# VHH binders against RNA-binding protein 12 (RBM12): the designs that were tried, part 16

Target 1, 78 residues: RNA-binding protein 12 (RBM12), of Homo sapiens (Human) (q9ntz6r430to507)
Amino acid sequence: FCVYLKGLPFEAENKHVIDFFKKLDIVEDSIYIAYGPNGKATGEGFVEFRNEADYKAALCRHKQYMGNRFIQVHPITK
Short names: E, the ipSAE of ESMFold2; O, the ipSAE of OpenDDE; V2, 0.75 times the mean of E and O plus 0.25 times the DockQ between their complexes.

## First folded at step 21 (VHH; framework vhh_8pnl_2)

Design y2 (from x1 with S31D S104A; at its last look DockQ between E and O 0.25; V2 from the best seeds 0.00; counts 0 for: pae E 15.3 > 2, unsure alone 63.2 < 65)
Fold by OpenDDE, look of step 21:
Structure y2 (fold): chain B 78 residues (1-78), chain A 123 residues (1-123)
Amino acid sequence: as target 1 above (78 residues)
Amino acid sequence: QGQLVESGGGLVQPGGSLRLSCADAGFTFSDYAMAWYRQAPGKERELVARIDSGGSTNYADFVKGRFTISRDNAKSTLYLQMNSLKPEDTAMYYCAAYEVTWEAFDRYTYDYWGQGTRVTVSA
């Protein structure tokens, strides 16, 4: 039950992703924040949820804000 | 006002090693993401390595596993272990820090910069 994230603040850390998906059960060590060849964040990431209910709830957080950035949450096959 | 002070630079032969340190003063170290940048003569400043407030690390591709960024929050110190140094690594190396808060997202600036420490790799 994985989701793709787009629009992450470039300063975002794992704890911010966890807070964004508060009360949802995230698989430990499943959060991935993407960085480019220059070492800078791309604004993209992935996270896995432990169950289908939380996965569906995560999708419903599409376009909610992390700071001043709205986050796109899309379904993706692991 | 906070301050960053780098140390550990010097002259080394190709294949040699250096360990850079960056000590902070005047701010809460553990709340900051830290980074090492470098600037070679005639080139733009570029990111070398970053370590966030949670300890996650990322590197520029040119590092290729040769460098390791780490932090000691108890000592308020950032490190860059540089191994297998090449002449192309010759540059002024800078320590930088920015506070990690929701309000700080997309600021596009670092809160603090060090004065830099020079690394010269030459046979």
Scores: ipSAE 0.441, ipTM 0.769, lowest interface PAE 1.2, mean pLDDT 91
Fold by ESMFold2, look of step 21:
Structure y2 (fold): chain B 78 residues (1-78), chain A 123 residues (1-123)
Amino acid sequence: as target 1 above (78 residues)
Amino acid sequence: QGQLVESGGGLVQPGGSLRLSCADAGFTFSDYAMAWYRQAPGKERELVARIDSGGSTNYADFVKGRFTISRDNAKSTLYLQMNSLKPEDTAMYYCAAYEVTWEAFDRYTYDYWGQGTRVTVSA
């Protein structure tokens, strides 16, 4: 039960992802923020959810804001 | 421009361990995310590990649990504990720090880099 995140602020940290999905049961060690070779975030990330209900709730948060950026939340199949 | 100084590099045998340190006495680490990068000759610089201002860590896939990034904000020091070293880990290792800001209109990151410390893992 993983989702793909796009549009993350370049300064986003794990705590901001946790807050974005507050009240949902995320696997905290599963939070991954993608970084380029120069060490700057690419705006992409991944998060795993413990159960299907929270995974579906996470998909419903598509285009909600984190800071001044709306966040795209996409399903990952396989 | 701040100057980060790496230390702790050297020559080790495969399977050995090494602890890298990064410091700048006038630098307040608690406001920054920190990272270790490496660059082998003729290769692009690549991320090894990152630690955010709150202590959460991210590691490159090739680390496979062998390295541990940590920080001691009281001493203004960043560490990389490297275990089970392989010849493929041979590279110049760089410390980096960046200020993360939430500018309402623009996003930007200010980066500080060290000059690097050499790690050589003999075959």
Scores: ipSAE 0.000, ipTM 0.192, lowest interface PAE 15.3, mean pLDDT 72
ESMFold2 (binder alone), look of step 21: mean pLDDT 76; pTM 0.774

Design y3 (at its last look DockQ between E and O 0.06; V2 from the best seeds 0.00; counts 0 for: pae E 18.4 > 2, unsure alone 62.6 < 65, placed apart)
Fold by ESMFold2, look of step 21:
Structure y3 (fold): chain B 78 residues (1-78), chain A 122 residues (1-122)
Amino acid sequence: as target 1 above (78 residues)
Amino acid sequence: QGQLVESGGGLVQPGGSLRLSCADAGFTFSSYAMAWYRQAPGKERELVARIDSGGSTNYADFVKGRFTISRDNAKSTLYLQMNSLKPEDTAMYYCAAYEVTWESFDYTYDYWGQGTRVTVSA
C-alpha cells in the first residue's frame, strides 16, 4: 500500500510527510525522500500505509498543500 | 464532449460580492473532486478553492476567509461565494473536476470550464 509523491518542497523532511498524512497509519520507516546526484532533493518521495483504508484516504490528499507547494499523490504497486 | 459552464461573473466594486456557479447536466458530482482556479492577465493559473468528493475543502492562502466553495449534488452545481472582493481578485475564474477513483493514475483535472470573468474596479 504505497504512494509516490511529487512536488515536495526542497526543505521537506520525514516530519513534513508525517504531518501531510496526519491521522493516517503510515509505516514511518518507509518514508523516503529522493535526492539527486548533487545531494539536492528532487521533489519526489515514497511512503507506505499499513492498511488499505488509509492508503485510499491518502490518495484523496492529492493536490493538497505542503508549505507553498501542492503535492501530487500517485498509487504505486511496488 | 460535455463541458462545465461557469456563470455569475461581472463587474463589481471593491468590497462587493459575487456568487459564481458551475454546472454540467449529466454527470454525478458526488463522485468528483472539484475546484475553482483563476488566471489574471499575464499571470499563471492558480488554485482558489478545492472541494473533494467527501466535502472537505481547501483554500489558497490569499482567500483569507473571503470565499466559500460549496456544491449541490442534486443540481450538479458547484458554487464559489466571493465576498470582500479586491482589485487583485480580477481574473478569469475556471471550474474543474476529476473523478475520484483508485483505478486512475491520472489525477489531473479531467474537465474544465470556459471561464467567467470577474472584474473588481478600484
Scores: ipSAE 0.000, ipTM 0.099, lowest interface PAE 18.4, mean pLDDT 72
Fold by OpenDDE, look of step 21:
Structure y3 (fold): chain B 78 residues (1-78), chain A 122 residues (1-122)
Amino acid sequence: as target 1 above (78 residues)
Amino acid sequence: QGQLVESGGGLVQPGGSLRLSCADAGFTFSSYAMAWYRQAPGKERELVARIDSGGSTNYADFVKGRFTISRDNAKSTLYLQMNSLKPEDTAMYYCAAYEVTWESFDYTYDYWGQGTRVTVSA
């Protein structure tokens, strides 16, 4: 039950992703925030949820805000 | 303003180990994300490892489990444990820090160290 994230603030950390998906059960160590070779964040990431209900709830967080950025949440196969 | 000072570099044989340290002064260490970069002669500076303010880590593909980045907030010190070193790891290694904020989209580091040289040679 994985989702793809787009539009993350460049300074986003795992704790911000956890807060964004508050009350949803995230698989431990499943959060991935993408960085380019230059060390800069790409604004993309991935996260896995433990159950289908939380996965579906996570998809409903689509276009909600993290800071001043709205986050796209898309379904993706692991 | 803050300052970063690297140490621990040196000459080692292939397969050897080094532990780099980066000590800060003049800023709130615990609120900063930290990273190690390296620059080999004739090559561009590249990311080696990053650790955010919460302790989550990210590594470059070439690390392949050989290096470990860690931090001690009480000592205001960043570490890079490097094992199974290879000649291609020879480079100047730099410590960098940036404050985690949601206000800026210009991703830049606030502080850089002077670097510590790592040479891996038989």
Scores: ipSAE 0.018, ipTM 0.355, lowest interface PAE 4.7, mean pLDDT 87
ESMFold2 (binder alone), look of step 21: mean pLDDT 77; pTM 0.774

Design y4 (at its last look DockQ between E and O 0.37; V2 from the best seeds 0.00; counts 0 for: pae E 14.5 > 2, unsure alone 60.3 < 65)
Fold by ESMFold2, look of step 21:
Structure y4 (fold): chain B 78 residues (1-78), chain A 124 residues (1-124)
Amino acid sequence: as target 1 above (78 residues)
Amino acid sequence: QGQLVESGGGLVQPGGSLRLSCADAGFTFSSYAMAWYRQAPGKERELVARIDSGGSTNYADFVKGRFTISRDNAKSTLYLQMNSLKPEDTAMYYCAAYEVTWESFDSEYTYDYWGQGTRVTVSA
């Protein structure tokens, strides 16, 4: 039960992803924030959830704000 | 205006250890995320390790548990403990800092301050 994130603030960190999905049961080791070769974040990420109910709740947060950015949450089966 | 100054580099044999330091007398570290980067001759600069303002760390894959990033905000100093050094670790090592604010989330983030680097050479 994995989602793909787009639109992350470039300064987003694991703690911000956890807060964005607060109350949901994230597999913490699964949080991935993409960084470019010069250390700049690309705005993309990946998160796994432990169960289907929390996965579906995560998809409902599509286009919610993290800071001043809309966050896209897309389904993925990995 | 202040800039970050790295120190602690040098020549070491494979399997050896070094501790790099990065300091600036001109600002407090507590509001900044910090990172170490490295650049070998003829290669692009690459992230080694990153530590956010709350102390959470992220490491490049090639580190494989050999390096530890840390910070001492009271001393305004960033550290990189480098163990089990390999010849492939030979590079200029740079520290970098940026202020962590919500206002920065809407722009391409980049480091506000960079040091001039300290050289690490690993050879027999």
Scores: ipSAE 0.000, ipTM 0.161, lowest interface PAE 14.5, mean pLDDT 71
Fold by OpenDDE, look of step 21:
Structure y4 (fold): chain B 78 residues (1-78), chain A 124 residues (1-124)
Amino acid sequence: as target 1 above (78 residues)
Amino acid sequence: QGQLVESGGGLVQPGGSLRLSCADAGFTFSSYAMAWYRQAPGKERELVARIDSGGSTNYADFVKGRFTISRDNAKSTLYLQMNSLKPEDTAMYYCAAYEVTWESFDSEYTYDYWGQGTRVTVSA
């Protein structure tokens, strides 16, 4: 049960993703924040949830804000 | 006001190693994400490595496992272990820090502090 994230603040860390999906059960060590070849964040990421209910709930966080940026949450296959 | 001070630069032969240090003063080190940048003569400043407040690391593509960024929050010090150095690694190396907060997110990286730099020269 994986989701793709777009629009992450470049300063975002795993703890911010965890907080964004508060009360949802995230698979440990599943959070991936994407960085380019130069080491700079791309604003993209991935996260996996332990169950379908939390996965569906995560999708409902689509376009909610992390800081001053709204986050796109899209369904994907791991 | 905070301050970053780099040290550990010097002259080394190709294949050699250096360990850079960056000591902070005047801010809460553990709440900051840290990074090493470098600027070679006639080139733009570029990111070398980053370590977030939680200890997760990220490296530029040219590092290729040769460098390791680490931090000691108890000592308020950032490190860059550089192995297998090449002449093209010759540059001024800078330490940078930015505070990670919900309130201060930006669309681009804005560092709160920069060091004065330490020079690394790799030459036979």
Scores: ipSAE 0.023, ipTM 0.478, lowest interface PAE 3.1, mean pLDDT 88
ESMFold2 (binder alone), look of step 21: mean pLDDT 75; pTM 0.756

Design y5 (from y1 with S56K; at its last look DockQ between E and O 0.53; V2 from the best seeds 0.00; counts 0 for: pae E 6.4 > 2, unsure alone 60.6 < 65)
Fold by OpenDDE, look of step 21:
Structure y5 (fold): chain B 78 residues (1-78), chain A 123 residues (1-123)
Amino acid sequence: as target 1 above (78 residues)
Amino acid sequence: QGQLVESGGGLVQPGGSLRLSCADAGFTFSSYAMAWYRQAPGKERELVARIDSGGKTNYADFVKGRFTISRDNAKSTLYLQMNSLKPEDTAMYYCAAYEVTWESFDRYEYDYWGQGTRVTVSA
């Protein structure tokens, strides 16, 4: 039950992704934040949820804000 | 106001190693994301390595596993272990600190910069 994230703040950390998906059960060490060849974040990432209910709930967080950035949450198969 | 002070630079032969240190003063080290940048003569400043407040690291591609960034929050010190150094690594190396807040996510505007420490790799 994985989701693709787009629009992440460039300085976002795992704890911010966890907070964004508050009360949802995230698979440990499943958070991936993408970085480019220059070492800077691309604004993209992935996260996996432990169950279908939380996965569906995560999708409902689509276009909610992390800081001043709205986050796109899309379904994806790992 | 905070301050960063780099040390550990010097002259080394190709294939050699250096360990850079960056000591902070005047701010809460553990709440900051830290980074090493470098600037070679005639080139733009570029990111070498970054370590966030949670300890997660990322590197520029040119590092290729040769460098390791780490932090000691108890000592308020950032490190860059550099192995297998190449002449192309010759540059001024800068320490930078960024306070990660919900209001300041979307930019790479570091709050503090060090004065830099020079690394010269030459046979």
Scores: ipSAE 0.409, ipTM 0.751, lowest interface PAE 1.2, mean pLDDT 92
Fold by ESMFold2, look of step 21:
Structure y5 (fold): chain B 78 residues (1-78), chain A 123 residues (1-123)
Amino acid sequence: as target 1 above (78 residues)
Amino acid sequence: QGQLVESGGGLVQPGGSLRLSCADAGFTFSSYAMAWYRQAPGKERELVARIDSGGKTNYADFVKGRFTISRDNAKSTLYLQMNSLKPEDTAMYYCAAYEVTWESFDRYEYDYWGQGTRVTVSA
């Protein structure tokens, strides 16, 4: 049960992703934040949830805000 | 804040090792995400490794397990252990840092850069 994230700010770290999905059960060490060839964040990431209910709840947070950027949450299989 | 200073570069044979250091007496490194970059002559600057404020590391694909980024916050020092060096690793190596804050969420550039240390892998 993985989701794909777009729109992550340059400063995003695991703690910010955890807060965005607070009250949902994230698989330990599953948070991935992508960096491009020049070392700058691409705005992409991945997160795995332990159960389908939390996965579906995560998809409902599509276009909600992290800081001053809205975050796209898309389904994906790991 | 302050000036990052790299050291540890030099000339080394293929297969050799170097340990790069980056320090600044005025920085509280624990509040910063930090990285090593390199730039070969005629090429764009590229990421080598990143370590975030929580200690999570990321490496460029070309590293392939040969380099290890680490930090010692008590000594305000960032390290890059470089093993199994190849001629392709010849470049100027830079350290960079940015402070992780909610106020700067839209930042696109590192706040601080060092002047670089030269690594040459030849003959």
Scores: ipSAE 0.045, ipTM 0.460, lowest interface PAE 6.4, mean pLDDT 77
ESMFold2 (binder alone), look of step 21: mean pLDDT 76; pTM 0.772

## First folded at step 23 (VHH; framework vhh_8pnl_2)

Design z1 (from y1 with S31D S104A; at its last look DockQ between E and O 0.63; V2 from the best seeds 0.00; counts 0 for: pae E 7.0 > 2, unsure alone 61.9 < 65)
Fold by OpenDDE, look of step 23:
Structure z1 (fold): chain B 78 residues (1-78), chain A 123 residues (1-123)
Amino acid sequence: as target 1 above (78 residues)
Amino acid sequence: QGQLVESGGGLVQPGGSLRLSCADAGFTFSDYAMAWYRQAPGKERELVARIDSGGSTNYADFVKGRFTISRDNAKSTLYLQMNSLKPEDTAMYYCAAYEVTWEAFDRYEYDYWGQGTRVTVSA
Protein backbone atom coordinates (compact mmCIF):
# COMPACT_ATOMS: atom_id res chain seq x y z
CA PHE B 1 0.00 0.00 0.00
CA CYS B 2 2.38 2.63 -1.30
CA VAL B 3 1.80 6.22 -2.32
CA TYR B 4 3.83 8.67 -4.34
CA LEU B 5 4.21 12.21 -3.03
CA LYS B 6 4.76 15.29 -5.15
CA GLY B 7 5.27 18.89 -4.13
CA LEU B 8 7.10 18.29 -0.87
CA PRO B 9 8.73 21.38 0.59
CA PHE B 10 12.46 21.72 0.06
CA GLU B 11 12.95 21.42 3.81
CA ALA B 12 10.66 18.44 4.40
CA GLU B 13 11.94 15.64 6.64
CA ASN B 14 10.55 12.27 7.64
CA LYS B 15 8.81 13.74 10.67
CA HIS B 16 6.90 16.13 8.44
CA VAL B 17 5.65 13.28 6.28
CA ILE B 18 4.59 11.46 9.44
CA ASP B 19 2.71 14.54 10.62
CA PHE B 20 1.08 14.99 7.24
CA PHE B 21 -0.28 11.46 7.49
CA LYS B 22 -1.24 11.82 11.12
CA LYS B 23 -3.25 8.94 12.66
CA LEU B 24 -2.34 6.66 9.77
CA ASP B 25 -0.16 3.60 10.25
CA ILE B 26 3.03 4.04 8.25
CA VAL B 27 5.41 1.14 7.68
CA GLU B 28 8.60 1.70 9.62
CA ASP B 29 11.51 2.99 7.53
CA SER B 30 9.32 3.19 4.42
CA ILE B 31 9.49 6.96 4.00
CA TYR B 32 11.71 8.02 1.13
CA ILE B 33 12.43 11.61 0.22
CA ALA B 34 14.03 12.00 -3.19
CA TYR B 35 17.15 14.02 -3.92
CA GLY B 36 18.75 14.78 -7.25
CA PRO B 37 22.33 14.24 -8.40
CA ASN B 38 23.25 17.64 -7.00
CA GLY B 39 22.00 16.56 -3.58
CA LYS B 40 18.97 18.85 -3.62
CA ALA B 41 15.43 17.72 -2.89
CA THR B 42 13.22 17.07 -5.91
CA GLY B 43 9.97 17.55 -4.02
CA GLU B 44 9.09 13.89 -4.51
CA GLY B 45 8.81 11.00 -2.09
CA PHE B 46 7.25 7.66 -1.24
CA VAL B 47 5.62 6.09 1.79
CA GLU B 48 4.00 2.75 2.58
CA PHE B 49 1.01 2.10 4.81
CA ARG B 50 0.35 -1.05 6.80
CA ASN B 51 -3.27 -1.57 5.79
CA GLU B 52 -5.70 -0.78 3.01
CA ALA B 53 -7.91 1.47 5.12
CA ASP B 54 -5.04 3.77 6.00
CA TYR B 55 -3.81 3.63 2.41
CA LYS B 56 -7.20 4.83 1.18
CA ALA B 57 -7.27 7.48 3.87
CA ALA B 58 -3.81 8.59 2.77
CA LEU B 59 -5.04 9.09 -0.78
CA CYS B 60 -7.74 11.37 0.61
CA ARG B 61 -4.96 13.65 1.89
CA HIS B 62 -4.35 14.58 -1.74
CA LYS B 63 -3.83 18.33 -2.17
CA GLN B 64 -3.78 19.00 1.54
CA TYR B 65 -1.10 21.37 2.74
CA MET B 66 2.34 20.78 4.21
CA GLY B 67 3.34 24.24 5.23
CA ASN B 68 2.44 26.46 2.33
CA ARG B 69 2.68 23.64 -0.21
CA PHE B 70 -0.16 21.40 -1.25
CA ILE B 71 0.94 17.79 -1.55
CA GLN B 72 -0.12 15.49 -4.32
CA VAL B 73 -0.73 11.94 -3.15
CA HIS B 74 -0.93 9.31 -5.85
CA PRO B 75 -1.35 5.55 -5.79
CA ILE B 76 1.60 3.50 -7.00
CA THR B 77 2.71 -0.08 -7.24
CA LYS B 78 5.70 -0.85 -5.11
CA GLN A 1 21.69 36.67 15.65
CA GLY A 2 23.23 33.36 14.68
CA GLN A 3 26.68 32.78 13.25
CA LEU A 4 28.57 29.96 11.55
CA VAL A 5 32.37 29.73 11.52
CA GLU A 6 34.21 27.19 9.38
CA SER A 7 37.68 25.82 10.06
CA GLY A 8 39.93 22.97 9.01
CA GLY A 9 40.74 23.95 5.46
CA GLY A 10 44.25 23.84 4.06
CA LEU A 11 46.63 22.47 1.46
CA VAL A 12 46.75 18.72 0.90
CA GLN A 13 48.11 16.36 -1.72
CA PRO A 14 45.83 14.27 -3.92
CA GLY A 15 44.58 11.29 -1.97
CA GLY A 16 44.90 13.18 1.28
CA SER A 17 42.29 13.90 3.91
CA LEU A 18 40.86 16.92 5.71
CA ARG A 19 38.24 17.36 8.38
CA LEU A 20 36.25 20.56 8.24
CA SER A 21 34.38 21.94 11.22
CA CYS A 22 31.59 24.45 11.46
CA ALA A 23 30.91 25.99 14.83
CA ASP A 24 27.49 27.37 15.61
CA ALA A 25 26.55 30.25 17.84
CA GLY A 26 23.35 32.16 18.43
CA PHE A 27 20.68 29.65 17.39
CA THR A 28 19.18 26.31 18.44
CA PHE A 29 21.51 23.98 16.54
CA SER A 30 19.38 20.84 16.91
CA ASP A 31 16.41 22.49 15.17
CA TYR A 32 18.41 23.20 12.04
CA ALA A 33 19.28 21.21 8.99
CA MET A 34 22.90 21.74 8.02
CA ALA A 35 24.84 21.60 4.77
CA TRP A 36 28.25 21.98 3.23
CA TYR A 37 28.58 23.89 -0.01
CA ARG A 38 31.65 24.62 -2.09
CA GLN A 39 32.62 27.12 -4.74
CA ALA A 40 35.59 26.76 -7.02
CA PRO A 41 37.04 29.74 -8.86
CA GLY A 42 34.90 30.64 -11.85
CA LYS A 43 32.21 28.09 -10.91
CA GLU A 44 28.85 28.29 -9.21
CA ARG A 45 28.40 27.37 -5.59
CA GLU A 46 27.27 23.75 -5.33
CA LEU A 47 25.91 21.52 -2.59
CA VAL A 48 28.34 18.93 -1.23
CA ALA A 49 26.39 17.28 1.55
CA ARG A 50 23.37 17.82 3.76
CA ILE A 51 22.33 16.51 7.15
CA ASP A 52 18.81 17.15 8.38
CA SER A 53 17.68 17.82 11.94
CA GLY A 54 17.01 14.11 12.38
CA GLY A 55 20.49 13.11 11.25
CA SER A 56 19.62 11.82 7.78
CA THR A 57 22.28 12.56 5.20
CA ASN A 58 22.49 13.01 1.46
CA TYR A 59 25.38 13.80 -0.84
CA ALA A 60 26.09 15.18 -4.27
CA ASP A 61 27.02 12.51 -6.80
CA PHE A 62 30.62 13.71 -7.07
CA VAL A 63 31.20 12.79 -3.43
CA LYS A 64 31.04 9.08 -4.27
CA GLY A 65 31.48 7.96 -0.68
CA ARG A 66 34.63 10.01 -0.10
CA PHE A 67 33.07 12.54 2.27
CA THR A 68 31.02 12.13 5.42
CA ILE A 69 28.86 14.83 6.94
CA SER A 70 28.06 14.58 10.64
CA ARG A 71 26.88 16.71 13.52
CA ASP A 72 27.41 16.97 17.25
CA ASN A 73 24.40 18.70 18.74
CA ALA A 74 25.99 18.85 22.18
CA LYS A 75 28.88 20.85 20.74
CA SER A 76 26.73 22.69 18.19
CA THR A 77 29.25 21.67 15.55
CA LEU A 78 28.98 20.37 11.99
CA TYR A 79 31.73 18.29 10.41
CA LEU A 80 32.82 17.21 6.95
CA GLN A 81 35.33 14.41 6.83
CA MET A 82 36.94 14.49 3.40
CA ASN A 83 38.98 11.50 2.25
CA SER A 84 40.58 10.62 -1.07
CA LEU A 85 40.71 14.27 -2.05
CA LYS A 86 41.18 15.22 -5.68
CA PRO A 87 42.44 18.39 -7.35
CA GLU A 88 38.90 19.07 -8.55
CA ASP A 89 37.82 19.30 -4.90
CA THR A 90 39.77 22.55 -4.60
CA ALA A 91 37.30 25.21 -3.52
CA MET A 92 36.07 27.45 -0.78
CA TYR A 93 33.87 25.34 1.48
CA TYR A 94 30.91 26.93 3.23
CA CYS A 95 28.70 25.83 6.08
CA ALA A 96 25.00 26.62 5.90
CA ALA A 97 21.96 26.15 8.13
CA TYR A 98 18.21 26.42 7.77
CA GLU A 99 15.53 26.07 10.40
CA VAL A 100 13.23 23.09 9.96
CA THR A 101 9.78 24.41 10.82
CA TRP A 102 6.40 24.47 9.15
CA GLU A 103 6.60 28.24 8.91
CA ALA A 104 9.98 28.06 7.20
CA PHE A 105 8.96 25.64 4.46
CA ASP A 106 9.36 26.50 0.80
CA ARG A 107 11.85 29.29 1.36
CA TYR A 108 14.58 27.56 -0.63
CA GLU A 109 17.20 29.51 1.27
CA TYR A 110 19.47 29.11 4.24
CA ASP A 111 19.19 31.22 7.35
CA TYR A 112 22.92 31.29 8.03
CA TRP A 113 26.15 31.05 6.06
CA GLY A 114 29.71 30.84 7.23
CA GLN A 115 32.59 32.87 5.85
CA GLY A 116 34.11 29.75 4.30
CA THR A 117 37.31 27.77 4.65
CA ARG A 118 39.65 27.17 1.72
CA VAL A 119 40.57 23.67 0.62
CA THR A 120 43.40 23.26 -1.89
CA VAL A 121 44.28 19.87 -3.30
CA SER A 122 47.53 19.95 -5.25
CA ALA A 123 50.58 17.78 -5.84
Scores: ipSAE 0.240, ipTM 0.655, lowest interface PAE 2.0, mean pLDDT 91
Fold by ESMFold2, look of step 23:
Structure z1 (fold): chain B 78 residues (1-78), chain A 123 residues (1-123)
Amino acid sequence: as target 1 above (78 residues)
Amino acid sequence: QGQLVESGGGLVQPGGSLRLSCADAGFTFSDYAMAWYRQAPGKERELVARIDSGGSTNYADFVKGRFTISRDNAKSTLYLQMNSLKPEDTAMYYCAAYEVTWEAFDRYEYDYWGQGTRVTVSA
């Protein structure tokens, strides 16, 4: 039960992803944030959820904000 | 300019190893994301490795598993273990840090830079 993230702020860290999905049962070790040559997030990421209910709830957070950026949440398989 | 001080650079043979350190005596690193950058003569400064405030790491493609970034928040020290050094790794190496906050993410820039430590890999 994995989602693909787009639109992450350049300074995003694992703790911000955890907060964005608070109340959902994420696999914290699965959090991945892509970084570019300048050391800032490229806006892409990946998160796994432990159950289907929380996975579906995560997809409903599509276009909600993290800081001053809205986040796209898309379904994927690992 | 910054409060960070790098050390551990020097002259080394190809295939050799160095451990770079970056420290600040009066500052806690736990709220900061940190990174190592390098700049060779005639080239732009480029990221080598970064470690976020929670310990997650990211490396430039040219590292190819040869370098390891780490931090010791209790000692307020950032490290870069450099193995299998090559002449193309010759550069000034800089430590950088920025405070991770919830405010205005898109305007976040490095707050501190070190003065640099020179690494020279010569036959």
Scores: ipSAE 0.020, ipTM 0.411, lowest interface PAE 7.0, mean pLDDT 77
ESMFold2 (binder alone), look of step 23: mean pLDDT 76; pTM 0.768

Design z2 (from y1 with A33S N58Y; at its last look DockQ between E and O 0.54; V2 from the best seeds 0.00; counts 0 for: pae E 10.7 > 2)
Fold by ESMFold2, look of step 23:
Structure z2 (fold): chain B 78 residues (1-78), chain A 123 residues (1-123)
Amino acid sequence: as target 1 above (78 residues)
Amino acid sequence: QGQLVESGGGLVQPGGSLRLSCADAGFTFSSYSMAWYRQAPGKERELVARIDSGGSTYYADFVKGRFTISRDNAKSTLYLQMNSLKPEDTAMYYCAAYEVTWESFDRYEYDYWGQGTRVTVSA
């Protein structure tokens, strides 16, 4: 049960993703935040949830804010 | 400003190991995200590894499990253990830090950079 994140701020860390999805069960060490070759975030990330209920709740967080950034949450098929 | 000082660089044979250290003079590591970067002559500075304030790590693809980033918050020291070194790892290695708070969350630049330590891998 993985989701794709878009719009992540440069300074986003695992704790910010966890807070964005607070009250949901994220799989330990499943949070990945993409960075470009110069060390700046591309705005993309991935996270896995332990169960389907939390996965569905995570998708409902689509278009909510993390800091000043509007976060997109999408299902992934691979 | 606080200062970051790298050490542990030097000359090593291919397949050898080095441990880089980065220390600061006066800020609390536990509230900072830290990273190692490198820059070879004529190339852009590139990320090697990043460790966030909670201890989660990221490694560039070229690391391939050869390097390990870690920190000791009690000693205010960041480490990079470099194993199986290759000639292409030859570069200046820099540490960098930024403090993460909700007020500073949207910053796009590191707060502090070190002056660098040179690593040379030569047969």
Scores: ipSAE 0.005, ipTM 0.306, lowest interface PAE 10.7, mean pLDDT 74
Fold by OpenDDE, look of step 23:
Structure z2 (fold): chain B 78 residues (1-78), chain A 123 residues (1-123)
Amino acid sequence: as target 1 above (78 residues)
Amino acid sequence: QGQLVESGGGLVQPGGSLRLSCADAGFTFSSYSMAWYRQAPGKERELVARIDSGGSTYYADFVKGRFTISRDNAKSTLYLQMNSLKPEDTAMYYCAAYEVTWESFDRYEYDYWGQGTRVTVSA
């Protein structure tokens, strides 16, 4: 039950992703934040949820904000 | 105000090793994302490695497994273990700290910089 994230703040850390998906059960060590060759975050990431209910709930977080950033949450095959 | 002080630089032969340290004072070390940068003469400053407040690491492509960034929150110290050093690694190495908060998103600037420590790799 993986989702693709787009629009993450460039300084976002795992804890911010965890907070964004508050009360949802995230698979340990599943959060991935993408960085470019220059070391700057691309604004993209991935996270896996432990169950389908939380996965569906995670998708409903689509278009919510992390700070001042508009976060897209999309279903994706791991 | 906080302060970062680098140490551990020096002259080494190709293939040698160095361990850089960055000592912190004046801020909550454990809450900060930390990074090592380097700047060679005539070149722009570039990221070497980063370790966030949670311990997740990033390495520049040129590192290729030769360097390891780590932190000791109890000692408020950042480290860079550099192995298999090459002449092209010669540079001034800087420690940097950035506090990531909800309010600091999109700033993309470090709150603290060290004075740097010189690394010279030469036969």
Scores: ipSAE 0.197, ipTM 0.611, lowest interface PAE 2.3, mean pLDDT 90
ESMFold2 (binder alone), look of step 23: mean pLDDT 77; pTM 0.776

Design z3 (from y1 with Y108W; at its last look DockQ between E and O 0.07; V2 from the best seeds 0.00; counts 0 for: pae E 10.1 > 2, placed apart)
Fold by OpenDDE, look of step 23:
Structure z3 (fold): chain B 78 residues (1-78), chain A 123 residues (1-123)
Amino acid sequence: as target 1 above (78 residues)
Amino acid sequence: QGQLVESGGGLVQPGGSLRLSCADAGFTFSSYAMAWYRQAPGKERELVARIDSGGSTNYADFVKGRFTISRDNAKSTLYLQMNSLKPEDTAMYYCAAYEVTWESFDRWEYDYWGQGTRVTVSA
């Protein structure tokens, strides 16, 4: 039950992703924030949820805001 | 198997503009993240710009708003509009593509590379 994230603030950390998906059960150590070869964040990330209900709930948070940026949440196959 | 073919390179004067194109064949273009890289003689290949399947873009620091990466999924074509070109932009420019998945998104190992198009900026 994995989702693909777009639009993350470049300063976003795992804790911000956790807060964004508050009350949803995230698989431990499954949060991944993407960085380019130069070490700069790309605004992309991945998260895995432990159950289908939370996964579906996570998808419903599509285009909700993290700071001043709305986050795209898309289904993806791991 | 896929193939990428760059075009649009050439000789321009400083301050000039070029528009590079990268034509795709053999893969599902719209599902792929695309990028432009460049390599100057004696230097390592470096990322110029990247655009994901959804159209989000990232640029190298040296771009400073001079270049714009874009894509036309209907034409399976990637573009790099380069304005305000500088001599230091002289390089072979390559396009690259990879499918964004959990396994691949940060590997920076592209599934496809073009053969490159040469850009020369000189007075």
Scores: ipSAE 0.020, ipTM 0.349, lowest interface PAE 5.2, mean pLDDT 88
Fold by ESMFold2, look of step 23:
Structure z3 (fold): chain B 78 residues (1-78), chain A 123 residues (1-123)
Amino acid sequence: as target 1 above (78 residues)
Amino acid sequence: QGQLVESGGGLVQPGGSLRLSCADAGFTFSSYAMAWYRQAPGKERELVARIDSGGSTNYADFVKGRFTISRDNAKSTLYLQMNSLKPEDTAMYYCAAYEVTWESFDRWEYDYWGQGTRVTVSA
């Protein structure tokens, strides 16, 4: 049960992703924040959830804010 | 307003090791995320490793477990341990810092950059 994140701020850290999905049961060591080949953050990320209920709740947070940026949450097949 | 200063660069044979240091006098590192970047002549500057204020680390794909980023907040020092060095690692290595806040921003630049330390891995 994994989601793909877009729109992450450059300052985003694992703690901000955890807070964005607070009360959901994430696999904390699954949090991934992507950087491009030029070393700049792409705004993309990946998070795994331990159960389907929390995964579906995570998808409902699509376009909610982390700081002053809204975050896209998309389903993935892995 | 602090200035980051890198040290520890030099000439090393392939397979060798170096430890880079990055320090700033009198600044509190604990509220900053830190990173190492490198730039080879004629290439874009690229991320090598990043460590957040809580100690979580991220590495570029080319590192493949050869480098370790760490920090000592009591000494206000950032480290990069580089092992199994290859000629392709030859570059200027820079440290950078930016303040981590609860209010995330669309920032494109670090607050502080060092002047760089040269690492040369002889072919």
Scores: ipSAE 0.005, ipTM 0.287, lowest interface PAE 10.1, mean pLDDT 74
ESMFold2 (binder alone), look of step 23: mean pLDDT 76; pTM 0.771

